# Miniprotein binders against o43061, part 1

Every score and structure here is a prediction.

Target 1, 338 residues: o43061
Amino acid sequence: YNHSPEIQRSVYTLTGLAPSSKMAFVTMLTVRAANGENEVENTQQDWYYNSTRLLVHRLVKFKPTKSKYPVVVLAMKGIDQWKLDQLQEDGAIVKVVDPLYAHEVVDDVNDIALLDSRWSMMFTKLRVFEMYEYDRICFLDSDILPIKKMDKVFDVHQLSYSKDSVLFPPTLFYKPRRSIFWRRFTEEFAAYGLTRDDLYPYVFAAVSDPGMWHETPPPFKDYFNAGLFVFKPLKAHYKRLMALARFPKLYDNANMMEQSLLNFAYNSAGAFPWESLDWTFNGLWARKNDLPYLKAVHGKHWQPEGSLGYDEDTSKLWWDAFQEMQTYHDQQRNADLY
Unless a header shows other numbers, all headers, positions and changes below count from the first letter of the chain.
F, E and O are the ipSAE of ESMFold2-Fast, ESMFold2 and OpenDDE, as the mean of both directions, binder to target and target to binder. V2 is 0.75 times the mean of E and O plus 0.25 times the DockQ between their complexes.
Where letters were taken out, [cut] stands.

## First folded at step 1 (miniprotein)

Design ab3
Amino acid sequence: SMRVEVRVTDPEKGEEFRVEIEVDPSDPESIRKAIEEAIRRAEELGAKRIEIRVYAETPEQARRIAEIVKRLAEELGYEVEVRIDGNEVTVTIRK
ESMFold2 (binder alone), alone request of step 1: mean pLDDT 70; pTM 0.643

Design fd0
Amino acid sequence: SKVTIRITVEGDSPEALRELAEKIARLAEELGLEVTITVDGNELRIEITGLSEEDAKRLAEEIKRLAEELGLKVEIEIRKE
ESMFold2 (binder alone), alone request of step 1: mean pLDDT 79; pTM 0.730

Design fd_h
Amino acid sequence: SKVTIRITVEGDSPEALFQLAWKIALLADELGLEVTITVDGNELRIEITGLSEEDAEYLALEIKELAEELGLKVEIEIRKE
ESMFold2 (binder alone), alone request of step 1: mean pLDDT 80; pTM 0.737

Design fd_s
Amino acid sequence: SKVYIWIRVEGDSPEALRELAEKIARLAEELGLEVEIRVDGNELFIYITGLSEEDAKRLAEEIKRLAEELGLKVEIEIRKE
ESMFold2 (binder alone), alone request of step 1: mean pLDDT 81; pTM 0.759

Design h5 (at its last look DockQ between E and O 0.06; V2 from the best seeds 0.00; counts 0 for: pae E 22.7 > 1.5, pTM E .310 < .8, other shape alone 9.436 > 2.5, unsure alone 59.37 < 70, off the site)
Fold by ESMFold2, look of step 6:
Structure h5 (fold): chain B 338 residues (1-338), chain A 108 residues (1-108)
Amino acid sequence: as target 1 above (338 residues)
Amino acid sequence: SEEELKKLVEEAIRLIQEGNPDEAIKLLLEAAKKLNDPRLAELVTQVIELLKQGDYEKALELLLKAAEELGSEELKRLVEEAKELIEKGDLSAARELLKKAAELAKEL
């Protein structure tokens, strides 16, 4: 857990959000995902683009799930302009970003798994950590479907420095291999002119990843899913992430892309442990018994029976939501005509 | 029992995460033989999860040893083809081929 006597919590209240707090939901649409090139079965149907539209619709237009906060789509350069225009018309703020290639980020691309490193753009998502205009961001994958109001996801702790947890936390008593690397990076950050006070307080919260079918509620695992996370964009943390990213061997050769990096950077045994969000904000491997509790369902639920992770109840939920969106737009088009 | 199968799968995952895939394969194969249970699909799903997490070496070792134990030449061929795709960097094609191999292992 993120609760211990050594962790000093901020005095920031949890009873509500400050009215002037600048919060945003942010998702990302890549060129390959927009064209369906990442899903061989879906190359003739642009389902990631469709699911991005549905996510925007659920946060901007659909009254049962509508948010009071802006929704931003980070779109990789090269996506067809009509898709960007449609997302803007749907109510999203669309920002076009340049790709960030692995060779610009890591010291030795051969330390990344056998993936073709020349065209690896997996680090482009890290540009979300540079959106300093926001006090908090909830990043979410485009295949997440809100089914209840999501705005309370921003009710997370601002985590403060504790002397007992930084130098010798209980989980580092045996000096595990990661603690050795953290000590070296801490000294290196001091050489960059960064102190622990530049790095604290911070915000990083995510949902534990059950990794398989589960009971309701899922059991906790000390490994989070990077499909949804809440954080405060801070320059010191961005510099820390970029420093760690240089060395893919530290985060399992980037086998799960940015998820591997983030789980290393915010490891519960390190100086910047992640906060566990309530599981209902990111319903992974979800089935019928989960649905009454869930605020969002996460997965490629448009896929047909027989697909990995298929569930008939979440599939129906997704298709009903997609149909509702289409009906909404048909009604708006008719109203605009007359 | 169903609960004993669940515990065996969880132990196998722990062994794979600790770098002991040979012990994990032995455990899963023993469970499969003992129960003759359609819950072998859960084992196949866990191998696919390892592939999604990037544990390609562990997932391939599990499937290859299962193929040798089951005597399936088609399963061995699919796993070896996927290994070559991983070495060439075509991870999307390798993942799909390993999913086919895992589904074939379930049928055996």
Scores: ipSAE 0.000, ipTM 0.129, lowest interface PAE 22.7, mean pLDDT 71
Fold by OpenDDE base, look of step 6:
Structure h5 (fold): chain B 338 residues (1-338), chain A 108 residues (1-108)
Amino acid sequence: as target 1 above (338 residues)
Amino acid sequence: SEEELKKLVEEAIRLIQEGNPDEAIKLLLEAAKKLNDPRLAELVTQVIELLKQGDYEKALELLLKAAEELGSEELKRLVEEAKELIEKGDLSAARELLKKAAELAKEL
C-alpha cells in the first residue's frame, strides 16, 4: 500500500506525534430529516443508532477492540433522549450539537449538486472540527465496525511548513460545475483573517478510498474516505474549512458531501495535503480476503442480501458483533436484577 | 440478470451523455419495472432525481459507479475516457466513445 506520494510532502516537515492524554474517538449520530411519513425511513434511523451503539460497545466494552481513549458521540439536536441516555450507559460521552444547515454554510445552495433533505445537514459532521478540547481526534462514521484494536490510528504525523523550502507546493485546481476548464485555486490565508503560522503545524490523516470492490491490499488513490480521519482540532482550520465550505464549486459541488469538501481542503496539491493512514483502519468494500488485515470494516453491513455493497462475510461479521453486544447487555441487565 | 442491469446502466449513461436525460429516465423506469431489482430501483430513483435537478454529471457518476459495481471494466474505461474528452471540450470524440460504449453494451 503506497503512502501518499513523498513528493507531496517535499515542502513540509513531517514530525511524529507523541501520545497525548487528550485524544478521542468521535462518531456522529444524526437525525434523518423526516422526509414524509414513510415508515421505511424510521427503520433506517434505528440501524444507524444500533450501529453507533455497536461502535461504542466495541471501543468501550468489547475486550478485543476496547480502546484506552474516550469515545464521544456527537448527537445532533433532536435525537430522542432515551437514545442519548443509552449511549451514555454504553460508556460514550454524549455531546449534543446543533446542525449545520447547508443554507447557513453555503453562499449559494444552488451550487450544491443535490439539494435534498439528506444534504441539508451534511455539514453537521464539520462540528467535529470545533472539538478544541482534544489534541487529536479520530472521527469514525457510525457504520464503522472495529474488529481489532484501533488505538494506533492516532500514530500520525504533524506537518509543518518549511520556511527554508525552495520548493513550492503543487497548484490546486478545481473544476466548477458545468465548466470544461480547470481553474487554479490560489489560497490566500489573509482572506480568512489567518496567517500561515495560525494554520501550521497541522494534523490530517485519512484512508484512501478505493471507491469499489478491490484487490487485497486496495490500490492507493489520491482521494480519501471521510468516514475515518485523524486530525488536530484547531480554530484556524475550522475557520478555513468554513470559508471553503461557502463555495461548493471548489469541491465538486459537494457531490460527496463533506467528503468532497475535505478532499479539497486537504488536497494533496493544496497547502494542507492529507496524510495517508494504513488502509487497514478503514476497510471499505471489504471482503473475506481483507479481514485478516483489517482493524475496522466500514459499511452498512446490516443491509440484506441484494443491497449495494452487500458481502456475506462482512454482513455475518457485523451481525455476529451485534448479537454479542445484545448478549452483553442482556447479561448486564440480568446481573443488575440479582 | 446482472448482465441486463449492466446493459441498462450503460444505455442510460449513453442517453444522458447524448443529452437525452428524459429517455434515460424512461429506460431506467422501464427496466426497474421489468427487472424488479432493488439495486436498480435505488439506482433509478437516485439517477432520476439527479436528472430532474439537471445534474447530468452526477447522474453519470452514479451510473458509472453502478457500472463499476456490475463489473464492467470496459464500460468504466469508456465512460472515463468520455469524461476526459468532455473535460477537454472534445464533445465530438466523447460522443464517438459513448457510441462505442453503447455498442459494447449491446454485445454484452
Scores: ipSAE 0.000, ipTM 0.223, lowest interface PAE 16.2, mean pLDDT 81
ESMFold2 (binder alone), alone request of step 1: mean pLDDT 53; pTM 0.352
ESMFold2 (binder alone), look of step 6: mean pLDDT 59; pTM 0.412

Design q_ap
Amino acid sequence: SDEEKLEELREAIFELLWRVLELLYEGDPELRREIEELRQAILELEKLAEKGNPEALRQIEDLVQELLNKITELAKSGDPSLIQEIEKLAHLIDQLKTELERLRES
ESMFold2 (binder alone), alone request of step 1: mean pLDDT 77; pTM 0.760

Design q_pm
Amino acid sequence: SDEEKLEELEEAIDKLYERVEKLFEEGDPELYREIFELWRAILRLEKLAEKGNPEALRQIEDLVQELLNKITELAKSGDPSLIQEIEKLAHLIDQLKTELERLRES
ESMFold2 (binder alone), alone request of step 1: mean pLDDT 64; pTM 0.540

Design q_pp
Amino acid sequence: SPEDELEKRIELLAQRIEYLRELAERGDPYLLEFIKELLEFLAERVKELAEKGNPELIQKITDLLRALDQLENLARSGDPEALRQIEDLVNEILKEIDSLKQRLEEHS
ESMFold2 (binder alone), alone request of step 1: mean pLDDT 67; pTM 0.566

Design qe0
Amino acid sequence: SDEEKLQELEKAIDKLAERVEKLAEQGDPELIKEIQELLKAIEQLKKLAEKGNPEALRQIEDLVQELLNKITELAKSGDPSLIQEIEKLAHLIDQLKTELERLRES
ESMFold2 (binder alone), alone request of step 1: mean pLDDT 60; pTM 0.472

Design qg0
Amino acid sequence: SPEDELEKQIEELAKAIEDLRKLAEQGDPEALKQIKELLNELAEKVKQLAEKGNPELIQKITDLLRALDQLENLARSGDPEALRQIEDLVNEILKEIDSLKQRLEEHS
ESMFold2 (binder alone), alone request of step 1: mean pLDDT 70; pTM 0.622

Design t_am
Amino acid sequence: SPEDELERYIRFLERWIELLQELAEEGDPELLKAIKEYLEELRELVKELAEKGNPELIKKIEELEKRVEQLEEKLKELREKS
ESMFold2 (binder alone), alone request of step 1: mean pLDDT 72; pTM 0.637

Design t_ap
Amino acid sequence: SDEEKLEELREKIFELLWRVLELLYEGDPELRREIEELRQEILELEKLAEKGNPELLKEIEKRVEELEKKIQELEERLKESK
ESMFold2 (binder alone), alone request of step 1: mean pLDDT 80; pTM 0.767

Design t_pm
Amino acid sequence: SDEEKLEELEEKIDKLYERVEKLFEEGDPELYREIFELWREILRLEKLAEKGNPELLKEIEKRVEELEKKIQELEERLKESK
ESMFold2 (binder alone), alone request of step 1: mean pLDDT 78; pTM 0.726

Design t_pp
Amino acid sequence: SPEDELEKRIELLEQRIEYLQELAERGDPYLLEFIKELLEFLRERVKELAEKGNPELIKKIEELEKRVEQLEEKLKELREKS
ESMFold2 (binder alone), alone request of step 1: mean pLDDT 72; pTM 0.621

## First folded at step 2 (miniprotein)

Design b3
Amino acid sequence: STEEVRKLIDEARKLLQEAEDLIKSGDFEKALEKLQEALDKIREALELARQLGDEDLIQRAEQLIREAEDLLRKAEELKRS
ESMFold2 (binder alone), alone request of step 2: mean pLDDT 89; pTM 0.873

Design b3b
Amino acid sequence: DPEKIRELLKEVEKLIREAQELLEKGNYDEAIRKFEEAIKKLEEVLKIAEEIGSEEILKEARRLLEQVKKLIEEAKRLMEE
ESMFold2 (binder alone), alone request of step 2: mean pLDDT 84; pTM 0.814

Design b4l
Amino acid sequence: STEEVRKLIDEARKLLQEAEDLIKSGDFEKALEKLQEALDKIREALELARQLGDEDLIQRAEQLIREAEDLLRKAEELLKQGDIEKALQTLEKALEQIERALEELKKS
ESMFold2 (binder alone), alone request of step 2: mean pLDDT 81; pTM 0.786

Design b4lb
Amino acid sequence: DPEKIRELLKEVEKLIREAQELLEKGNYDEAIRKFEEAIKKLEEVLKIAEEIGSEEILKEARRLLEQVKKLIEEAKRLLEKGDLDSAIKKMREAIKELQKVLDELRKE
ESMFold2 (binder alone), alone request of step 2: mean pLDDT 81; pTM 0.806

Design b4ld
Amino acid sequence: STEEVRQLIDEVRKLLQEAEDLIKSGDFEKALTKFQESLDKIREALELARQLGDEDLIQRAEQLIHEVEDLLRKAEELLKQGDIEKALQTLEKALEQFERVLEELKKS
ESMFold2 (binder alone), alone request of step 2: mean pLDDT 82; pTM 0.787

Design b4s
Amino acid sequence: STEEVRKLLEEAEDLIKSGDFEKALEKLQEALELARQLGDEDLIQRIEQLIREAEDLLKQGDIEKALQTLEKALEQIERLKES
ESMFold2 (binder alone), alone request of step 2: mean pLDDT 78; pTM 0.724

Design b4sb
Amino acid sequence: DPEKIRELIREAQELLEKGNYDEAIRKFEEAIKIAEEIGSEEILKEVRRLLEQAKKLLEKGDLDSAIKKMREAIKELQKLLDE
ESMFold2 (binder alone), alone request of step 2: mean pLDDT 78; pTM 0.708

Design bbab
Amino acid sequence: SKYEITVTIDGKTYTFTVESPEEAIKLAKELAEKLGAKEVTIEIDGEKITIEVDPEKAKELLEEAIRRAEELLKKNPNAKITVTV
ESMFold2 (binder alone), alone request of step 2: mean pLDDT 80; pTM 0.767

Design fd0b
Amino acid sequence: TEIHVTITFEGDDPEQMRQIIDELVKLAQKMGIKYTVEIDGNKVTITFTNVTEEQARELVEHLRQLAQKHNIKVEVTVRKVE
ESMFold2 (binder alone), alone request of step 2: mean pLDDT 79; pTM 0.733

Design fd3
Amino acid sequence: SKVVIFITVEGDSPEALRELAEKIARLAEELGLEVVITVDGNELLIIITGLSEEDAKRLAEEIKRLAEELGLKVVILIRDGSSPEEAKRLAEEIIKKLIEEAS
ESMFold2 (binder alone), alone request of step 2: mean pLDDT 71; pTM 0.629

Design fd3b
Amino acid sequence: SEEEAKKLIEEAIKRAREELGDEVVILIVVEGDSPEALRELAEKIARLAEELGLEVVITVDGNELLIVITGLSEEDAKRLAEEIKRLAEELGLKVIIVIRKE
ESMFold2 (binder alone), alone request of step 2: mean pLDDT 68; pTM 0.597

Design fdL
Amino acid sequence: SKVTIEIRITVEGDSPEALRELAEKIARLIEELAKELGLEVTIEITVDGNELRIRIEITGLSEEDAKRLAEEIKRLLEELAKKLGLKVEIEIEIRKE
ESMFold2 (binder alone), alone request of step 2: mean pLDDT 80; pTM 0.763

Design fdLb
Amino acid sequence: TEYEIHVTITFEGDDPEQMRQIIDELVKRFTEMAQKMGIKYTVHVEIDGNKVTITITFTNVTEEQARELVEHLRQMIEEFAQKHNIKVTVEVTVRKV
ESMFold2 (binder alone), alone request of step 2: mean pLDDT 75; pTM 0.684

Design q4r
Amino acid sequence: SPEEAIKRIEEALEIIKEALKLAREIGDEELIKRAEELLKEAEELLRKAQELLEKGDLEEAIRKLEEALKKIQEEALEIAQKVGSEELMQKARDLLDQAQKLLDKARSLLS
ESMFold2 (binder alone), alone request of step 2: mean pLDDT 61; pTM 0.451

Design s5c
Amino acid sequence: SDREKVEELIKKGDELMEQGKHDEAIKIFEEALEIARQIGDKSLEAQILSHLAQAYMAKGDLDTALDYLKQALEIAKEDEELTKQIEEQIREVEEQIRK
ESMFold2 (binder alone), alone request of step 2: mean pLDDT 85; pTM 0.825

Design s6b
Amino acid sequence: DSAQADELLRQADEALARGNYDEAIRLYQEALDIATRIGDTSRQAQALMNLARTYLQMGRVDEALDHAQRALEIFTQMGDLEGMADALQMLAEIYRSQGNEAEAERLRRESEAISRS
ESMFold2 (binder alone), alone request of step 2: mean pLDDT 87; pTM 0.851

Design s6c
Amino acid sequence: SDREKVEELIKKGDELMEQGKHDEAIKIFEEALEIARQIGDKSLEAQILSHLAQAYMAKGDLDTALDYLKQALEIAKEIDDEELTAEILIQIAEVYLRKGEVDKAKEALEEAKRLSEK
ESMFold2 (binder alone), alone request of step 2: mean pLDDT 91; pTM 0.889

## First folded at step 3 (miniprotein)

Design ba1
Fold by ESMFold2-Fast, scan of step 3:
Structure ba1 (fold): chain B 338 residues (1-338), chain A 81 residues (1-81)
Amino acid sequence: as target 1 above (338 residues)
Amino acid sequence: STEEVRELIRYARFLLRWAELLIEYGDFEAALEYLQEALELIREALELARQLGDEDLIQRAEQLIREAEDLLRKAEELKRS
């Protein structure tokens, strides 16, 4: 899973971690993701919220997967207080954040073909890059289920500047470019005053996304899945991401918004190449044969009509895990009464 | 300078890799746009490399032109399917 040898030799360094380093797992709940029907008996309708609770349980309480690091839930402003209170009771640190809507981030809304609620809130995930109180963060989508210990995910390299690397986009354009957005972007990028010393050293590591259905282990593809990534929060990197996000025509030709942005920002040929994490940390399109190797499975395995990447064994795994969590909470409630 | 030519080549290589990903995801229109941008940069790099008489940079630019043309043909063919 190595990047270009030229880039890898020039930029990889030691981990940069010290015993005092502050690390956290972070997931995000948006108003859409948390918006579900009221609980009916033992069945809840808000499956994204339920999946978020299961993720918290797996990292905070469940001994086989319990982490020594805190779990933070970034909750979009507008989520019901009782849901936030429950996540805090479950052991998560809950932080409320303001949304980042696409129409507030992009310069020209006509560059976005569809402005549905999913697209409108996708940029809110970029709030995770503002968590400067941590030295290293592992972001996980709320539909990820840990099934083994994940703490080694933080064992990634701190990457330094190479004098042979070009800051993307290049600051020097010698001839007029064909696309007008390139000229607009370079003018705006200069306004942010970003320098090499502000941008390095950095950390950005993720798991390759081979697409649906694959061999075990999956084939490597030089394109990562944004559902799990490890990074060092740096104000300069957040400013760079926001500057790039303004111009969807640079990065979002595949209609994946924030994943397209991050793959563009941290591409292997650029100044900030991504580090490849072991595939077992983000089990995309998992089948039964993958399960003995995986540390986490990624997918909406609670959905009975889930069409891609699902099978009976991964669905059973998710529902068994959910039942285990419910049993744990029932036992804790009974212990508190007696 | 040779550094200016190297910057153009690095940026063009980035655009070619991004175009490859777009082709895999079925966005042929966007891939063609990126390939045309890359080809413009590579032609500029080749002209400057020739002025400098740097055989290594000339060869690198010529190789990238071949790679860009191959991707362009692939994207155009898939777009018609």
Scores: ipSAE 0.005, ipTM 0.235, lowest interface PAE 10.7, mean pLDDT 75

Design ba2
Fold by ESMFold2-Fast, scan of step 3:
Structure ba2 (fold): chain B 338 residues (1-338), chain A 81 residues (1-81)
Amino acid sequence: as target 1 above (338 residues)
Amino acid sequence: STEEVRFLIRWARLLLELAEDLIKSGDFEKALEELQAALDYIREALELARQLGDEDLIQRAEQLIREAEDLLRKAEELKRS
């Protein structure tokens, strides 16, 4: 039985940021799935791509929401080059990433559920954890619309536990284990020369998921929404996430994809508890009463009335923002001709 | 507390899956070791679920006990063969 000394129960919390710290906003653009999205691309504009452009515009160009930090779009290989070129012209740093498929990650590939394209997309999103050139990243789903300055999202604490903290899995009851899963993971870390000091200090902060029809402010729930999170890219954490991803049954609800994985990896009772971000940075299921407080609205607000989560106020907000971006680009194009 | 119970249940399921694979490969002693670890986690999960009064978590823990007991019997039987 592993028991931490009383003095080692202390959690160290400091921002860990210096004036030289490199911070970035990062979003991901994935190749369209055959199911459900082909009709949108065939009959109208690619609204997921357009939403990505709007996010870039809000953080790079639009004065009320403009950030001093760069915006990176991780684009899955297979996205049309003209879309990538346009995002770069819009001011984003575009990085093309190779997909990471379930059969390459999961130990037992005979499970039919593991061959589902949703799991393939989830694993590709883990590429964001490999961006070691940055000290701190705020990942945002491409359907997030900034409506106020977002830069303070990076003002979160770095966390470190005692030197004797268990590396993997997260320790709940100070119980040593001899399972082959723990042995294999430990051996992989040793093979890459990783130590406990490679895992700490870490940063992982996100907004509690309020659910639909919540109060203002939303009540806290010890389960976060993975549509916006702030973290410190560390090779050891990427390897830990990849090791956990090999065992989907560790996170029961496959339908939640990366959100379930991240909630498991950074659970409050584990070695790497998540920090609660102010709810205004990730405005899920936003209603009229939320809007005065929100820094960003999260949802597919371009979708028509009757869609899950439709709200007239947020729909109008999104379409007005999109129109403003189009007007900016039209004016910029005309100015460049003269 | 519900996070702790959910973690224990998920972890126990993984250990049962590992034990099943070890049984298939003929590593019965290692399978028994993993099954003993799984039962320890399931028992902790059941106790906590009962304290919380969460009927779903109680039922899930009880189901895992049944699955672990079935695998334990299978491993012991095959080891004798």
Scores: ipSAE 0.000, ipTM 0.244, lowest interface PAE 11.2, mean pLDDT 75

Design ba3
Fold by ESMFold2-Fast, scan of step 3:
Structure ba3 (fold): chain B 338 residues (1-338), chain A 81 residues (1-81)
Amino acid sequence: as target 1 above (338 residues)
Amino acid sequence: STEEVRKLIDEARLLLRFAEFLIEEGDFELALEWLQEALDEIREALELARQLGDEDLIQRAEQLIREAEDLLRKAEELKRS
């Protein structure tokens, strides 16, 4: 018998449900803004773009990691057409999306640190929640490298609320307060213009963020990394996320806006607790001892600075993968010539 | 402390933003509930600011009371249709 407010579950897993038939891996390619306001990088040595190509190659072509599911690249409007054409040739489905700027989402931009262009386009990632044509999506950041088969990442549960119980929301305020408007799900759902049947069952699963240094396996923390998550696109959940996103002071950690929003929206004490995925699907700050277990490594392993906290083995693994992709493309070009 | 008053003012601003959202969504009953909580919190902040003699915080709290009263009037009028 234990009772933790921080690890309370308000939901149960559904059994007897047929597996989803329409699944996809989705990544996002944005117009890069390095110095805040107006800097956009658009070169052949755009490593963010090159890492995106490597992710596509690993899931579409490379036999040891090849998926049976499609890979979709959500490309922000403004990316050069030649980059989009190349990703399509590499085997990705390319979908162009309009950017979602902070000033279009939040109510008072002067109350937040999101006026910098670094943060201003952060909400564009929420476009992934509008992909209602899929039954399940595994979103992954473009700096994730699959090193084993990833398809079992979709083997997550549908979660439903067990009954019409009253729950208290997480503390939103400096002083803990309880208000009648948050004691009943009906009132909370009405604020979103939604019913319980619109919101349940849902799917949201992610990997716990272990921080920079960790042991193998990493210890569980009740805070997930938003670089890989599995969910079911539902209009009701997108509407809820957009409603919450308007109030950055609810979730603002000043560092990782969309990750903070998602951790708030799917917190363990709330109505929509996140499901913990096996840590091997999102190998954060990976070291040599992690590699025998990992299905994917997550990090900017192409960066000299990004090598901090990484073993030479993880860096070598990324560069070997990139060279394998280049060799594959060279062989294809030679075959097409003759 | 001055820091406590600033946090109460920040919380009240947040409650006002929730109320504005609820008014836009047509949920006037819930908006009125949020506005009542905001007013209670602003009044607490104003009282503490006066005890500290912090003129800047007093002015901020008084401005928020005016904003909350304007929103409350708007919500009540829209509720009546």
Scores: ipSAE 0.000, ipTM 0.205, lowest interface PAE 11.4, mean pLDDT 75

Design ba4
Fold by ESMFold2-Fast, scan of step 3:
Structure ba4 (fold): chain B 338 residues (1-338), chain A 81 residues (1-81)
Amino acid sequence: as target 1 above (338 residues)
Amino acid sequence: STEEVRALIDYARELLQLAEDLIKSGDFEKALEKLQFALRWIRLALELARELGDEDLIQRAEQLIREAEDLLRKAEELKRS
């Protein structure tokens, strides 16, 4: 009992943030694949693009949810330029990135057989970890809808190495032996000049995945949803993630690729445990009784209700928000004419 | 490779020892976490040993699974008490 969570958290730096710290919200827009062909649909049919625009609008323009921090749309190469131009006009910073394919990440051809081709481009999401120009990033899937101010999401503890704790081993793995396998990873990181000071302090915080039809508030689970997470971009952590991604047999469960990788990389028993964010920042499987508490609703609420278990109230909330954005844009265009 | 499988077995054995120490110190939650880690590494070692056709490594991995399952049961029983 001596070490309650409150007492343990007091040993962390509260945030590690300075007034000069550069923070950003980041979302990703990918080229969609249909039967092996990359397709980007028009604005009327591309609801992921429309949802991305709505996310940008909520964080950049809409007064009740407007952030003081920039919003970056990390756009995969191949998306139509007019869509990128529109997002920039909406107030987003648009950064085009090259895709990361499974065959470029995974070492063993036999291990590639474990990967669904549908998720081959999900490794491109790891590009967000290379955004070293920011001190702290909140990544959000483009199907997240902010309904209250989100800026407090950056108020998370940074985590330092502790030589006195079995929870903080001084390596990517617990006490690497001189065996060739463990030395392989140690030598690889040594070749890149990585040290403990390159890896710590770090930040990684996310919301636990509550499952469908959860209670309010949801019960805690030691498995997070990778649709929203807060982290400090560090080159050493990106290199670590790439090293682990080479071996899907170590992390791939539930066929969730990047979510499985991140849960493995930042597992609670490892060298880099994840920190729990308040559930209200990532409202998964939201029902009417969750809405008064939520800062953001997460889901494809533009879709018909039944197969996804969505509530009529969350569907209405999304469509009302989309209409508000369209009205705002129409008024801005009309003002520019007169 | 044979050396890679042996390294995974060695690491898993160290995790089992850490789990046993955590059980002795009364930290059953952390012991369960380390045991789940160990089982992931042992299962990978078993799969790779089967690909290599190395009967000794297969038997070693299977033995570690049994040992990990015994510690898991012990930790769960003590957590309940």
Scores: ipSAE 0.000, ipTM 0.188, lowest interface PAE 12.7, mean pLDDT 75

